# Designs tried in a protein design chat: VHH binders against q86b00r158to499. Part 9

Target 1, 342 residues: q86b00r158to499
Amino acid sequence: PRNSLQRAIDRLKNKFGISLKGSFEEEFYLIKKGDNNNSSVASLLNSIEKLDHGTFANYHSLDCYGDILEKITNALEEQGLPIEQLLSESGSGQFEITIDYTDIMEACDRHIIVRQTINSIASYNGYIATFIPKPFDGLVGSGCHAHLSLWDTNDSNLTPDANGECGLSLVNQFFIGGLLKHSKSLTALFNTTPNSYKRLKPFYWSGCNVSWGLDNKESFIRIPSSPFSATDGCSNFEIKTIDHTSNPYLAMAGIIHAGFDGIENSIAPPPPTSLFDQSVLNNQLIPSNFEDAIQSLKENHYLCENIGNDISNAFIHVKLAENKILKELSDDDQILKLLELF
Key: E = the ipSAE of ESMFold2; O = the ipSAE of OpenDDE; V2 = 0.75 times the mean of E and O plus 0.25 times the DockQ between their complexes.

## First folded at step 1 (VHH)

Design f02 (framework vhh_7ubx_2)
Fold by ESMFold2-Fast, scan of step 1:
Structure f02 (fold): chain B 342 residues (1-342), chain A 122 residues (1-122)
Amino acid sequence: as target 1 above (342 residues)
Amino acid sequence: QVQLVESGGGLVQPGGSLRLSCAASGFTFSNYWMTWVRQAPGKGPEWIATITSGGSTMRDDSTKGRFTISRDNAKNTLYLQMTSLKPEDTALYYCAKTLGSYYKGSVSTDYRGPGTQVTVSS
């Protein structure tokens, strides 16, 4: 799949002189191991709840999380991975690490290394790190949002235009038009398990509306506002639906080929949607389950051919088989199985 | 009741050094990430450095070779050692209790001190 991404990168560069740069926001839960944390989903959730007890427990939880996060960030920095952002939600046990943007192939390589490092350091220090998209019904899901920007051969950012819609250049608008055109098929590459679709729900800020807009968390493509670059336009755009069950090389190859189609055919996106105006617009949703997503991909000859027919067919066959096996398990057993697979 | 009090600022010649201190009280200092931020008149706040509860540091590239953040948990005190000071380092310097949010060029904090003035003049 890495070769598939390289072909996509080369295609975009050779035809338009455009390259992608990007980064992933890595969302995950850290759960402190106890006597039986691995035996049930309820035990895992209970461990998170215990760590969030009251003021005294919160200080103790922050101390424990501070120490493990320090070890994770030190390990990442020692590997030459520059941390751009680290966030925690007070009392949730969920964290987000974003690595600074770089050339898109390196960004995908970094994504793999970050997950391996987090899992390794957590495990060694008595924690379970989980990248499962929706491990607990009562808690928010974990994704790996992609922040992307377009660059020319002179290493200039082509993404911004202060005079463009949402601060975006026309070429970036066409790229987004391609992404929205192919959004249902891309969902199959981004979200590859039944559990993925428990996270992808309307009104949960998961980005499952086939739309785009400034700071709109319900849109498939979110344009982040920038206090530092407001007069120069926006510096990047975000795809929020991607989760850790995706192969990042294959997902990114799909993104590049979809965006290429947008540029080549001058596909204008629909008007941007604000969160406040969502109720007045009839937005389509991405597929609500993996089988529908795969069917969209099967019907998308453009994406399958450009990714590579052998790779696309193998992906479809393997993922349908995996989903069939997972669906035979109870919801809780699926989570425990996914914990083994990741 | 969280309290942060900065000190150690003042007038210094270009090329000089200063050590800023931030005295913390009202919370368990050792459990929190701490940050230094500065703001020059007419400009927005600029993140300088963050130190984790365990002592690991993250620093802005423009000051990385000249400024060092450190902490003394026994004294509940945060420090910023500044060397090779330049006129453009003139600003009000704030320490802040970090809620676990860090972003290059910006910081999310749940409490900030009143600041200490640093003036670098020839």
Scores: ipSAE 0.000, ipTM 0.238, lowest interface PAE 15.5, mean pLDDT 80

Design f03 (framework vhh_7ubx_2)
Fold by ESMFold2-Fast, scan of step 1:
Structure f03 (fold): chain B 342 residues (1-342), chain A 123 residues (1-123)
Amino acid sequence: as target 1 above (342 residues)
Amino acid sequence: QVQLVESGGGLVQPGGSLRLSCAASGFTFSTYYMTWVRQAPGKGPEWIATIYSGGSTMRDDSTKGRFTISRDNAKNTLYLQMTSLKPEDTALYYCATPKGSWYLGTSYEFDYRGPGTQVTVSS
C-alpha cells in the first residue's frame, strides 16, 4: 500500500502543486507483566498500574511509569525520531507519544517505527504495550489521531487564512468538503475491526459526527484553535477516528484522494458546528460497525478506483474475512487475539 | 481556582541569560506535565519545551541547546533557563498545561495557561 500512497501524493502534487504534511498521536496502554500469567483479559486489566486520585490519576501514572517511558523516548530519539510530546491520556496507564510533523509519507513510515519501538522496549522491560482501540470496556479507547496540513511547492503552509471560515483557506475548506463527502467510506480504511466500533461512540470525543468545526471533538474533522494565534488562522486540521488497526498508507491515500475530489470539484463543506451547537444533534454519523463501513466503501467507485481496484478489492476481501473470524470469538478472546496483532 | 503566573521576563542584552518562573496554584502541580510556549510580535506561537510529571523533557530542536526546562514540585514552580539570548528570542513567554498537539503551529490548546511574561532582547 505504500505505492498507493505515493500515487495519491503524486496526483495531488501534479494537478494542484499541493503536498500533505502530518503526524500521528500514538495512544496506547502499558500493562505490567507479572506473577499472574496475563492470559485472560481480567488478568491484563488487573495488571494495569494506576493511581486513583480523581481527575489527576492520569498524571500520577507518569510518575509510576517514568522509567519505562524514559526508555521508550530515549529509544525513539536514538533512532532519529524527534519527540514533540509525551502525555498521560484519559485512561489510567494510558499514554500518548507524538513525533515531529513531516511529509506525509515519512509520517506514515515513522508511525510504523514508533509502534514497533514502543512494543519492543515495553516487552523487554516486562510490559505489554497495547494499541487495541478498545481493550477494556471500563476504560477509554486508544486512537491514532492524524494532524494534517496542506503545503505548496515553495514549502508554504496553505492551510491558514485568518479571514476564512474557522481560520482556514478556501482550498483547505474544499479539501475538508471532500473528506466529509467520503467520510463513511474512509471509516472502513480507518477502523478495520469489530473492536474499533466499541471506541467510536458519540460523546466519547472520538469524532463520530459527519461535520467539522473549531475545537469540536465530536466532529469527523476537528480544527484546533489557539488563543495565541487567532489572528494568524489555523495551521492544521485533525481526524480523530483513525485507530491503530488502520494501514496508515491506505488511510492516507484515501484521505488524499477524498480531499483531491473536494478541491477538483470545489466541494464546499457545510457550515461548521461547535461541540455545544444544537446542529450537532442533527448531523449524520459515520458507520457504527465495520460491515456498514465496508458497504459504503464498496459503493464508492471513486475511492476504490483511485486507490487502485486490486488493492481496494484485496483490502475488502481480507478485512471481511478477518472480521468474520474475530466475531466468532467471545469479546475477551477477541481482545487476546488482537494483542497478537496490535 | 487554577492559576499559572509567569515572572522573570524583562530587558536583556544579546548574549545574556534569563530565568523564567511559572508559579502554579489550585491543582496538584507535581502530577501535571507542563510546557513553555512563546509568541513574538507579528508571528504565530512557538512551542519551546515540555516537562512531564516524572521529570523527563522534550524540547524544540532550534532552542534546546540554549534553553532548559525544569520544575520544583515542592515549590509548585516551573522554570525556563535561557542562555545566549538573541534579538529573535524577543517574545511573550507563557507556561501552560498542554492539551493536544501544540507543536503543530496554530493548533495549540491549553487546559490552563498563564498571562505570559515579556522577554525583550536588545541594546
Scores: ipSAE 0.000, ipTM 0.114, lowest interface PAE 20.0, mean pLDDT 79

Design f04 (framework vhh_7ubx_2)
Fold by ESMFold2-Fast, scan of step 1:
Structure f04 (fold): chain B 342 residues (1-342), chain A 124 residues (1-124)
Amino acid sequence: as target 1 above (342 residues)
Amino acid sequence: QVQLVESGGGLVQPGGSLRLSCAASGFTFSSYGMTWVRQAPGKGPEWIATISGGGSTMRDDSTKGRFTISRDNAKNTLYLQMTSLKPEDTALYYCARGRVYSSSWAHPYYFDYRGPGTQVTVSS
C-alpha cells in the first residue's frame, strides 16, 4: 500500500503542485503485566487502576508511569523521532505521543516505527501497550489523530487564510469538501474492526459527525485554533476518527484522492458547525459499523479505481473476513484477540 | 515585476454585453492559472471563474450561462465575455494570478496578485 500512497502523492503534486505534510497523535494505554492480566478485560482494567492509585490510594502514584514514559520517549528520540508533545490523563493510564510534522510519506513511516517502539519498550519493561480503539467500556477510546496541512512547490503552507472560513484557504476548503463527500467510504479505511465502532459515538470526542468546524471535536474534520489564528489563519486540520487498525498508507492514499476530488471539482464544504449545534446533525453520521462502511467503499468507484482496484478488492475481502471472525467472539474475547494484533 | 491591467469595463444597459481584458506582464503567463473576481461597493469579493494555464475552466454556477472565461497565452491576455448583463452585475472586476503550482492550476481566491480592477455599471 506504500506504493498506493506514492501514486496519490504524485497525482496531487503533478496536477495541482500541492503536497501534504502531517503527523499522527498516537493514543494508547499502558498496562502493568501480571500472571493473569491477559485472561480477562476486567483483570486488565484492574491493573491500570491499581497503578494509578497505588496500595494506599495515593493519587500521585504516577511514578511507575514516569519511568516507563521516560524510557519510551528516550527510545523514540534515539531513533531520530523528535517528540512534539506527550500528554497523560491522571488516573486513566492513557497517553498520547505526537511526533514533529513532516512530509506525509515519512509521517506514515514514522507512525509504524512509533507503535513498534512503544510496544517493544513497554514489553521489555513489564508493561503491555495497547492501541485497541476501545479496550475498556467506561474509559475513553484510543485514536490515531491525523494533523494535515497543504503545501506548494515553494514550501509555503497553503492551509491558512485569515479572511477565509475558519481561517482556511479556499483550496483547503475544497479539499475538506472532498473529504466530507467521501467520508463514509474513508471510514472503511480508517476503522477496520467491530471494536473501532464502539469508539465512534456522538458526544465522545470521536469526530463521527459528517461536518467540520473550528475546535469542534465532534466533527469529522476539526480545525484547531491557536491564540494567533485570527492573524495567521489556521495552520492545519485534523481527522480524529482514524484508529490504529488502519493501514496508514492506505488511509492516507484515500484522504489524498478524496481531497483531490474536492479540489478538481471545487466541492465547497457545507457551512462549518459549532460543537453546540452537533445534535441537529446527528442524522449525518459516518457509518456505525464496518459492514455499512465497507458497502460505501464498494460503491465508491472513484476511490477504488484511484487506490487501485486490486488493492481495494483485496482490502474489502480480507477485512470482511476478519470482521466476520471477530464478530463471532464476545466483546471481551474480541479485545483479548486484538491484544495479539495491536 | 508582476503587473495585471484590466480594461473593457464601462456603462452598459440591462441585457447588454461586455468583454473584459486583462493584460499580464512580468511573469510566464502560460505557467499560471488566472481568475476573475468582482466586488460591489461595501461587499466582499465574489469569485466568477478560474482558467488553468492549459485552458481548463472552473466557473460559478450563478454566472456560468452568461459569463465565459478564456485566455490567449501568445498575447498574455485573460478575457471575460459577459452577456445578458443585469443591474446586480454592477461591480469592480479584478483579474488575479493564482499562486505558483507546479501544474499551473490555480484556485478561486488563491491568488498573490490582482489588478486595480475595471468598473462595470449596468444601468439605463
Scores: ipSAE 0.000, ipTM 0.123, lowest interface PAE 19.5, mean pLDDT 79

Design f05 (framework vhh_7ubx_2)
Fold by ESMFold2-Fast, scan of step 1:
Structure f05 (fold): chain B 342 residues (1-342), chain A 125 residues (1-125)
Amino acid sequence: as target 1 above (342 residues)
Amino acid sequence: QVQLVESGGGLVQPGGSLRLSCAASGFTFSSYAMTWVRQAPGKGPEWIATINTGGSTMRDDSTKGRFTISRDNAKNTLYLQMTSLKPEDTALYYCAKDLTRYSGYDSFPKGSDYRGPGTQVTVSS
């Protein structure tokens, strides 16, 4: 799959002189380990260090987890990974680490290293770090949002245009048109387990609507605005649906080929939508389960051929088999099995 | 100088009703979309509803049959009417402004100029 991403990168560069840069926002839970051989999902949830009722205080979570977070950030920095931001996320015991922008191949490599480092440091210090998309029904899910931008051969950012729709250049609008055209098929590459689809719900700001827009947390493609830029366009665009069950190289290869289709065929995206736009009430959603997502991918000859038919066929067959096995387990047993993998 | 002050919470029996209010000052209330969010002990914040400047609403499917968001621009006040309350509705309820304009790097708003201190709703028999 790393070779598949390299071919996608080369295709975009050779045809249009465009390269992709990006970063991931890594969301995860930290759970304090117990010695209980009978550990269940309920016992794991009880091991999360919780905030007192009446406090929306991320600083309190950071205080409680200060030592482990410091060890994680020190280990990442020792590996030369530039941490852009560390936040306590909206769920108790949930955190987000964002690594700075880089070329898309290096961004994917960093994503793998960040997850491995977090898992290793957490485990050594008596914690379980989990990247499961929806480990607990009562708590928010964990994704790995991707922030992406287009660059030319002179290392100039092609993403912004202050005079463009949503502050985006025409070429970026075409790239997004391709992403929206292929959104249902891309979902299969982004969200590869039954659990992934428990996180992807409309009205929970997960990005399930097949739409795009400025600061629209419900859209598949979100364009972050800068409150301090009156003349500059938007520097990047965001895909929020990607979770840690994806292979980042395949996910990014799919994104590049979809965006390539948009540029090559001048695919204009539909008009952007706001969260409050009446049209959002009638928006199409991405698939609500893996089987529908995979069926969309199977029918997408363009993506499968460009990713590579052997790789695409292997992905489809393996992931269908894995999902069938997972669906035979109880919900709790699925979570426990996913903890071994993510 | 932005101030948001929630009120109207309290102890209520299952099946009961409450109306929450949020008094806004220090900004042009009519120019901003307003949101209700709740947080139960040990859980992350849960979005309930947003109302835009024109009065159009977006609501979470799990509560939209029981909860109604509204605003009174003349009084600079946001409301949440809650009916058929259940024990799982027990939470601290916040009002917030500007939620729809946060960037991908912004966490849920924490500053007092983006949200109020909250009002406690407890549903128990």
Scores: ipSAE 0.000, ipTM 0.209, lowest interface PAE 13.4, mean pLDDT 80

Design f06 (framework vhh_7ubx_2; at its last look DockQ between E and O 0.07; V2 from the best seeds 0.00; counts 0 for: pae E 16.1 > 2, placed apart)
Fold by OpenDDE, look of step 2:
Structure f06 (fold): chain B 342 residues (1-342), chain A 125 residues (1-125)
Amino acid sequence: as target 1 above (342 residues)
Amino acid sequence: QVQLVESGGGLVQPGGSLRLSCAASGFTFSDYAMTWVRQAPGKGPEWIATISSGGRTMRDDSTKGRFTISRDNAKNTLYLQMTSLKPEDTALYYCARSKYYYGSGSFTGNYVDYRGPGTQVTVSS
């Protein structure tokens, strides 16, 4: 998978002189381990330190988890990972860590290290860290949001253009056009379990709409506006649908090839939408289940070929088999199984 | 529904002072960091200051000596005290709800999820 991404990177660079940089927002829950090693999902849910405030980005949540979060951040920093930010996503023990952006290969490498580190530190300190997309019904899901940008050979960011649509350069718009074109297929790479699609629901800011736009959290591609320094356009675009069940290398390889197609063929995206534009909502959605997503990928010869037919076929077969097994399990058993993996 | 409503803007002479207020509703105000930003005509948004739920403040250096951010959680209100106002301070000023965070913040678009319609501040002789 890593080699596939390298080929994608090389392809983009060799043809257009463009490189992709990025960062992942690592969303996860911290759960205190109970006395019982075989805890039910309900037991785990009860172990979450819920703050009565029921709000996102809860300051009190950060305080309650201050010790373990400090240990996590220290461990990451000791490994030379530059932490961009740490956020409390909800008052229910959900957090987000972002490492500063870098070249896309390194970003993927960091993603793996970050997750491993968090899991290790959590475990050592009597916590369970889970990166499951939708670990608990009624609680906010966890994604692995990718913030991406295009760069030229002079190490200049090509993404921003103050005069461009949504503050994006034309080349980045074409890149996004390619992503939207392949959005259904990419979903198979981004979301590889049935549980993933429990998170991916319209009106839950999960990016289910095949669209793009400023601060539109319902769009497959979100363009984050900068309330702080947006004088020269927007510096990056965000894919919200990615979760931790994805192989980051294959996901990014898919993204690069899809974007490549956009640039190569000058695929303009449709008009951008905003969060408040209800006319586009539910018009065109990404697949609502893995079977549909994987079918889209299977039928996408362009992506499969460029990613690599062998690795694509292997991915498709393995994930189909895994999903079959998971679907035979109860909801709770699925979560328990996924806890072993993520 | 999350609502933020700015007030206190207006016309002021150079050297004057204004106090902006932001009334928050539809969420637990005390759980969120809050931010003031401004946007002048023909310019992009400019960060002024952020205050955490607990009252920790971060400020832009350009206005640090003149502007003070504060909050009253009991009143669900955010404030910006502006002093020694200059013509270059003319802008639409926005109150914004921010995620609580620590770090350098490479992706500034992630820090704010809601903002008000803004209040106009005009500094002119």
Scores: ipSAE 0.000, ipTM 0.247, lowest interface PAE 12.7, mean pLDDT 86
Fold by ESMFold2-Fast, scan of step 1:
Structure f06 (fold): chain B 342 residues (1-342), chain A 125 residues (1-125)
Amino acid sequence: as target 1 above (342 residues)
Amino acid sequence: QVQLVESGGGLVQPGGSLRLSCAASGFTFSDYAMTWVRQAPGKGPEWIATISSGGRTMRDDSTKGRFTISRDNAKNTLYLQMTSLKPEDTALYYCARSKYYYGSGSFTGNYVDYRGPGTQVTVSS
């Protein structure tokens, strides 16, 4: 895995003089451990609901969780991880932490450290932190959004072009064309459990449409706008479908090889789509289950060969076996098993 | 339409003080968190401080001893009191309507939806 990402990085740099930088938005739930046994999903959900009801509604949820969030942020900063942002999300007891941009390999390393730190600090202080993509069927899911940008050998951002479509340079448009071409196969690397696919639904703002566009949360590739960057073009692009069940090194290797194909073959993406024009949006969706996603990956000789045939074959075999075991469990038992891992 | 208009900037000597104001209109000011952001020449935007609808403040550690954010909901006005100004504080200062920002770090602009045209602060002799 990590070596696979290094090979992808080297390939992009050696052929085109391009490097990838990025950061992850870490979404997770905090659940206060109760006197009741946390042996059921209903018990866990009840713990979140009780804490929310015992505290001020709306923005005051940050005050309710203030002590635990302060301990988490202090622990991250002590490890040299500068927090770009911490936000309360739309789910009860759900939060998002984003760490500053860096080179893509370091971004993946940071992702692992952030998750481990959050889990450890939460556990020590009487909370369960969970990164499960869809732990509760009545609440929003937790993703691991990636913000990415392209850079040259002079450390100049190649992503923006104020005169380009959506404020993007032509080379970035080709990179996106590659991502969209390979989107169904990439989904297998991004979303590796049955639970992942409960989160990946149209109109859940999860990015299931095989499309791209400015501020379009339903698109596989979202181009974020900012009131502070209008004259410079857009500085990055976002993939929202990735969740915490992915191996970040393998996911990023896939992204780099897909984008490489786009640049190498000058693959123009389709016209960008607007969230406001939903009646005419591309109806092509990423796979709705892991078996379909993995079948797309199996048929993608380009990605499998460049990632490495041994790594790709091992990934496919292991993940199909894991999904088969998980699918024999009830939905609630799957959550309890995943809680041991994520 | 949402409008935010900053005022109070200008040329000030090192060690001086300025009070920036932001007049808000076109929305229910008291329902929103409000943020001050600055952008120095050749640099990206930098978060200074956010104040919640209820008056809770979050401030960047490097400036919180010198800068104070406050609001007057009756006047639909946001303030930034700046003291002990340094040449490094030279920037265009923006008022912005925001989601609640918690913690410190680099500012991306993703958590603000409207901003004013900015007011220039120049710290020089």
Scores: ipSAE 0.020, ipTM 0.498, lowest interface PAE 6.6, mean pLDDT 82
Fold by ESMFold2, look of step 2:
Structure f06 (fold): chain B 342 residues (1-342), chain A 125 residues (1-125)
Amino acid sequence: as target 1 above (342 residues)
Amino acid sequence: QVQLVESGGGLVQPGGSLRLSCAASGFTFSDYAMTWVRQAPGKGPEWIATISSGGRTMRDDSTKGRFTISRDNAKNTLYLQMTSLKPEDTALYYCARSKYYYGSGSFTGNYVDYRGPGTQVTVSS
């Protein structure tokens, strides 16, 4: 899968002189291990509520977890991973670590190391770190949002254009057009378990609308604004749907080939949307379950061939088998099973 | 020698605007997150906003989008655009170099290692 990403990177560079840079927002929960082995979803949620009393104050949440978060950040720094931010997210007991952006292959490698480091440090210190997309009903889900930008061979950012729609260059708009064209197939690469689709709901800020727009948290493609967007344009775009069940190398290979299609064929995206536009509430959605997403990928011969037919076929077979097993479990038993994996 | 020098403060009326600057020297500015902090008389330091080396921003909700942090890596300069100023914004404003940041209002020696002398902002009618 890493080789598939490298071929995608080379293809984009050789044809257009474009490279992709990015980073991931790594969202996860920390759950203290209890004497009860944390054997039910209710006991896991109770463990979070007992440990973190700062639901309405970000400062209090970070103070409660200070020791474990410091050990995690020190371990990441010792591995040369430049931490951009660490936050208590809006959910109780949820945290976000963001690593500085870099070339997309290195960003994917860093993504793997970040997950492994967090899991290892948590386990050695009496915690469970979980990256399950929706471990707790009623609490915020966990994603690994990708922030992406296009660069030329002189290491100049091609994404911004103050005169372009949403502050984006025309080439980046075509890249987004390709992403939206392939969005249903890409969902199979991004969201690979039945649990993933419990997070991907309208009004959850998960990005399940097949749309794009400035600061639109409900769109598949969000364009972050800054106070300089009117003067300098917007420097990056965000894909919010990606979660930790994805293989980052396959996810990014799919993204590059989809964007390549957009640039090669000059695919303009539809008009952008905003959170205040009621038409967003009725927009087309990404697939609501894995079976529909994987069927879209199966039928997408362009993506499958470019990723590699052997790799795509293996991915499809493995994920269908895994999803069939998971779907036979109750919702709670799925969570307990997924804790062994994520 | 690491130096951080703030400017752009002054006296403004409520509802006014100011743009603060912080000139940085003695280190590779583009490698560090940068933070604005304020300190009112008789109070401890209060975090306002942080901007990462990559340009991502975090801010305290108490300013409710009235303050915007930005940076110009080519000029080694950090900025704070302040609008809709209120009397409670009266404080000494200073910039700080940070490796990374833990939530709102938290400043630890492990994560903030240098700060400037500050620039005074006074909002009075």
Scores: ipSAE 0.000, ipTM 0.174, lowest interface PAE 16.1, mean pLDDT 81
ESMFold2 (binder alone), look of step 2: mean pLDDT 78; pTM 0.779

Design f07 (framework vhh_7ubx_2)
Fold by ESMFold2-Fast, scan of step 1:
Structure f07 (fold): chain B 342 residues (1-342), chain A 122 residues (1-122)
Amino acid sequence: as target 1 above (342 residues)
Amino acid sequence: QVQLVESGGGLVQPGGSLRLSCAASGFTFSSYYMTWVRQAPGKGPEWIATISSSGSTMRDDSTKGRFTISRDNAKNTLYLQMTSLKPEDTALYYCAAGQYIVATKSLPYDYRGPGTQVTVSS
């Protein structure tokens, strides 16, 4: 798949002189090891709750996790992966790490290294790190949001335009139009297990609406605002639905080919939506299960041909087989199986 | 009205020391994570360190041997003790408050100050 991403990168650059830069926001849970604490989903959840006992919500989570987080960040920095941000998430014992922006191929390589480093350092220091999309019912899920921007051959950011809709340039709006057109098929590449779809629910800030907008956490494409950004428009856009079951190279290849279609065919996105304005819109949702997502991908000849028919067919075959096996397990046994993989 | 006001910056020679202060008002200081961030001329923001209400810290590896973050909840004040200063430490330093562990070059902070300038030159 790495070669598939390289072909997508080359296609965008050769036709339009455009390259992608990006970064992933890695969401994960840290669970303190103990006797039997990883033998059942209930014991894992209890371990997180016990560790945070006696603290004021998340205000004092650093008291419980500061040492392990410092070790993780030092290990990442030692490997040449500078931390852009680390923050505690809404889930008990849940964190998010983002590495600095870079060229999209390097961003995908970094994503793999970050996950390996977090898992290794956590394990060595008596923790379980998990990247499962929805490990616990009633707690928030873990994604790997992608922040993306478009650049020209002179390293100028083509993403912003202060006079554009949501501060975005016309070319970026067309790229987004392509992403929204192909959103249901892209979901198959982004979210590859039954568990992924327990996280992808409306009203859970997961980006299930086939829409885009400024700071709209329910939209497939979110345009983030920032007090540190220039007054010259928005510097990037975000896809929140991607989770750690995706192959990042294949997911990004899909994104690039979809955006290419948008630019080549001047596909205007619909008007942007705010979170609170969605009640007056005709809402379209991404697929709510893997079977519907994979069917959308199978019917998307443009995306499959450009990724490569052999690669697309292999992906579809393998992921359908994996999902069949996972669905034969109870929900709790699926989590325990996924814990070995993610 | 929420305010964060940094002080203690100025001109210092390489190898020197400075202690920055951040006075907080208008919110329950002791309930917030407090963070120091700097921005050098022509560069983006760079995270330095975060401290919890009880004094537990998370620190950037490149500066933690030279910089120490601390707080005094009774005085609603955050501090950054800086030693062995280098020309590359020249930046606007500002404090920020958040309800979660926050180590970030960008957002999200609930509140931030206007900053205090540190210039390291001979």
Scores: ipSAE 0.012, ipTM 0.454, lowest interface PAE 8.9, mean pLDDT 82

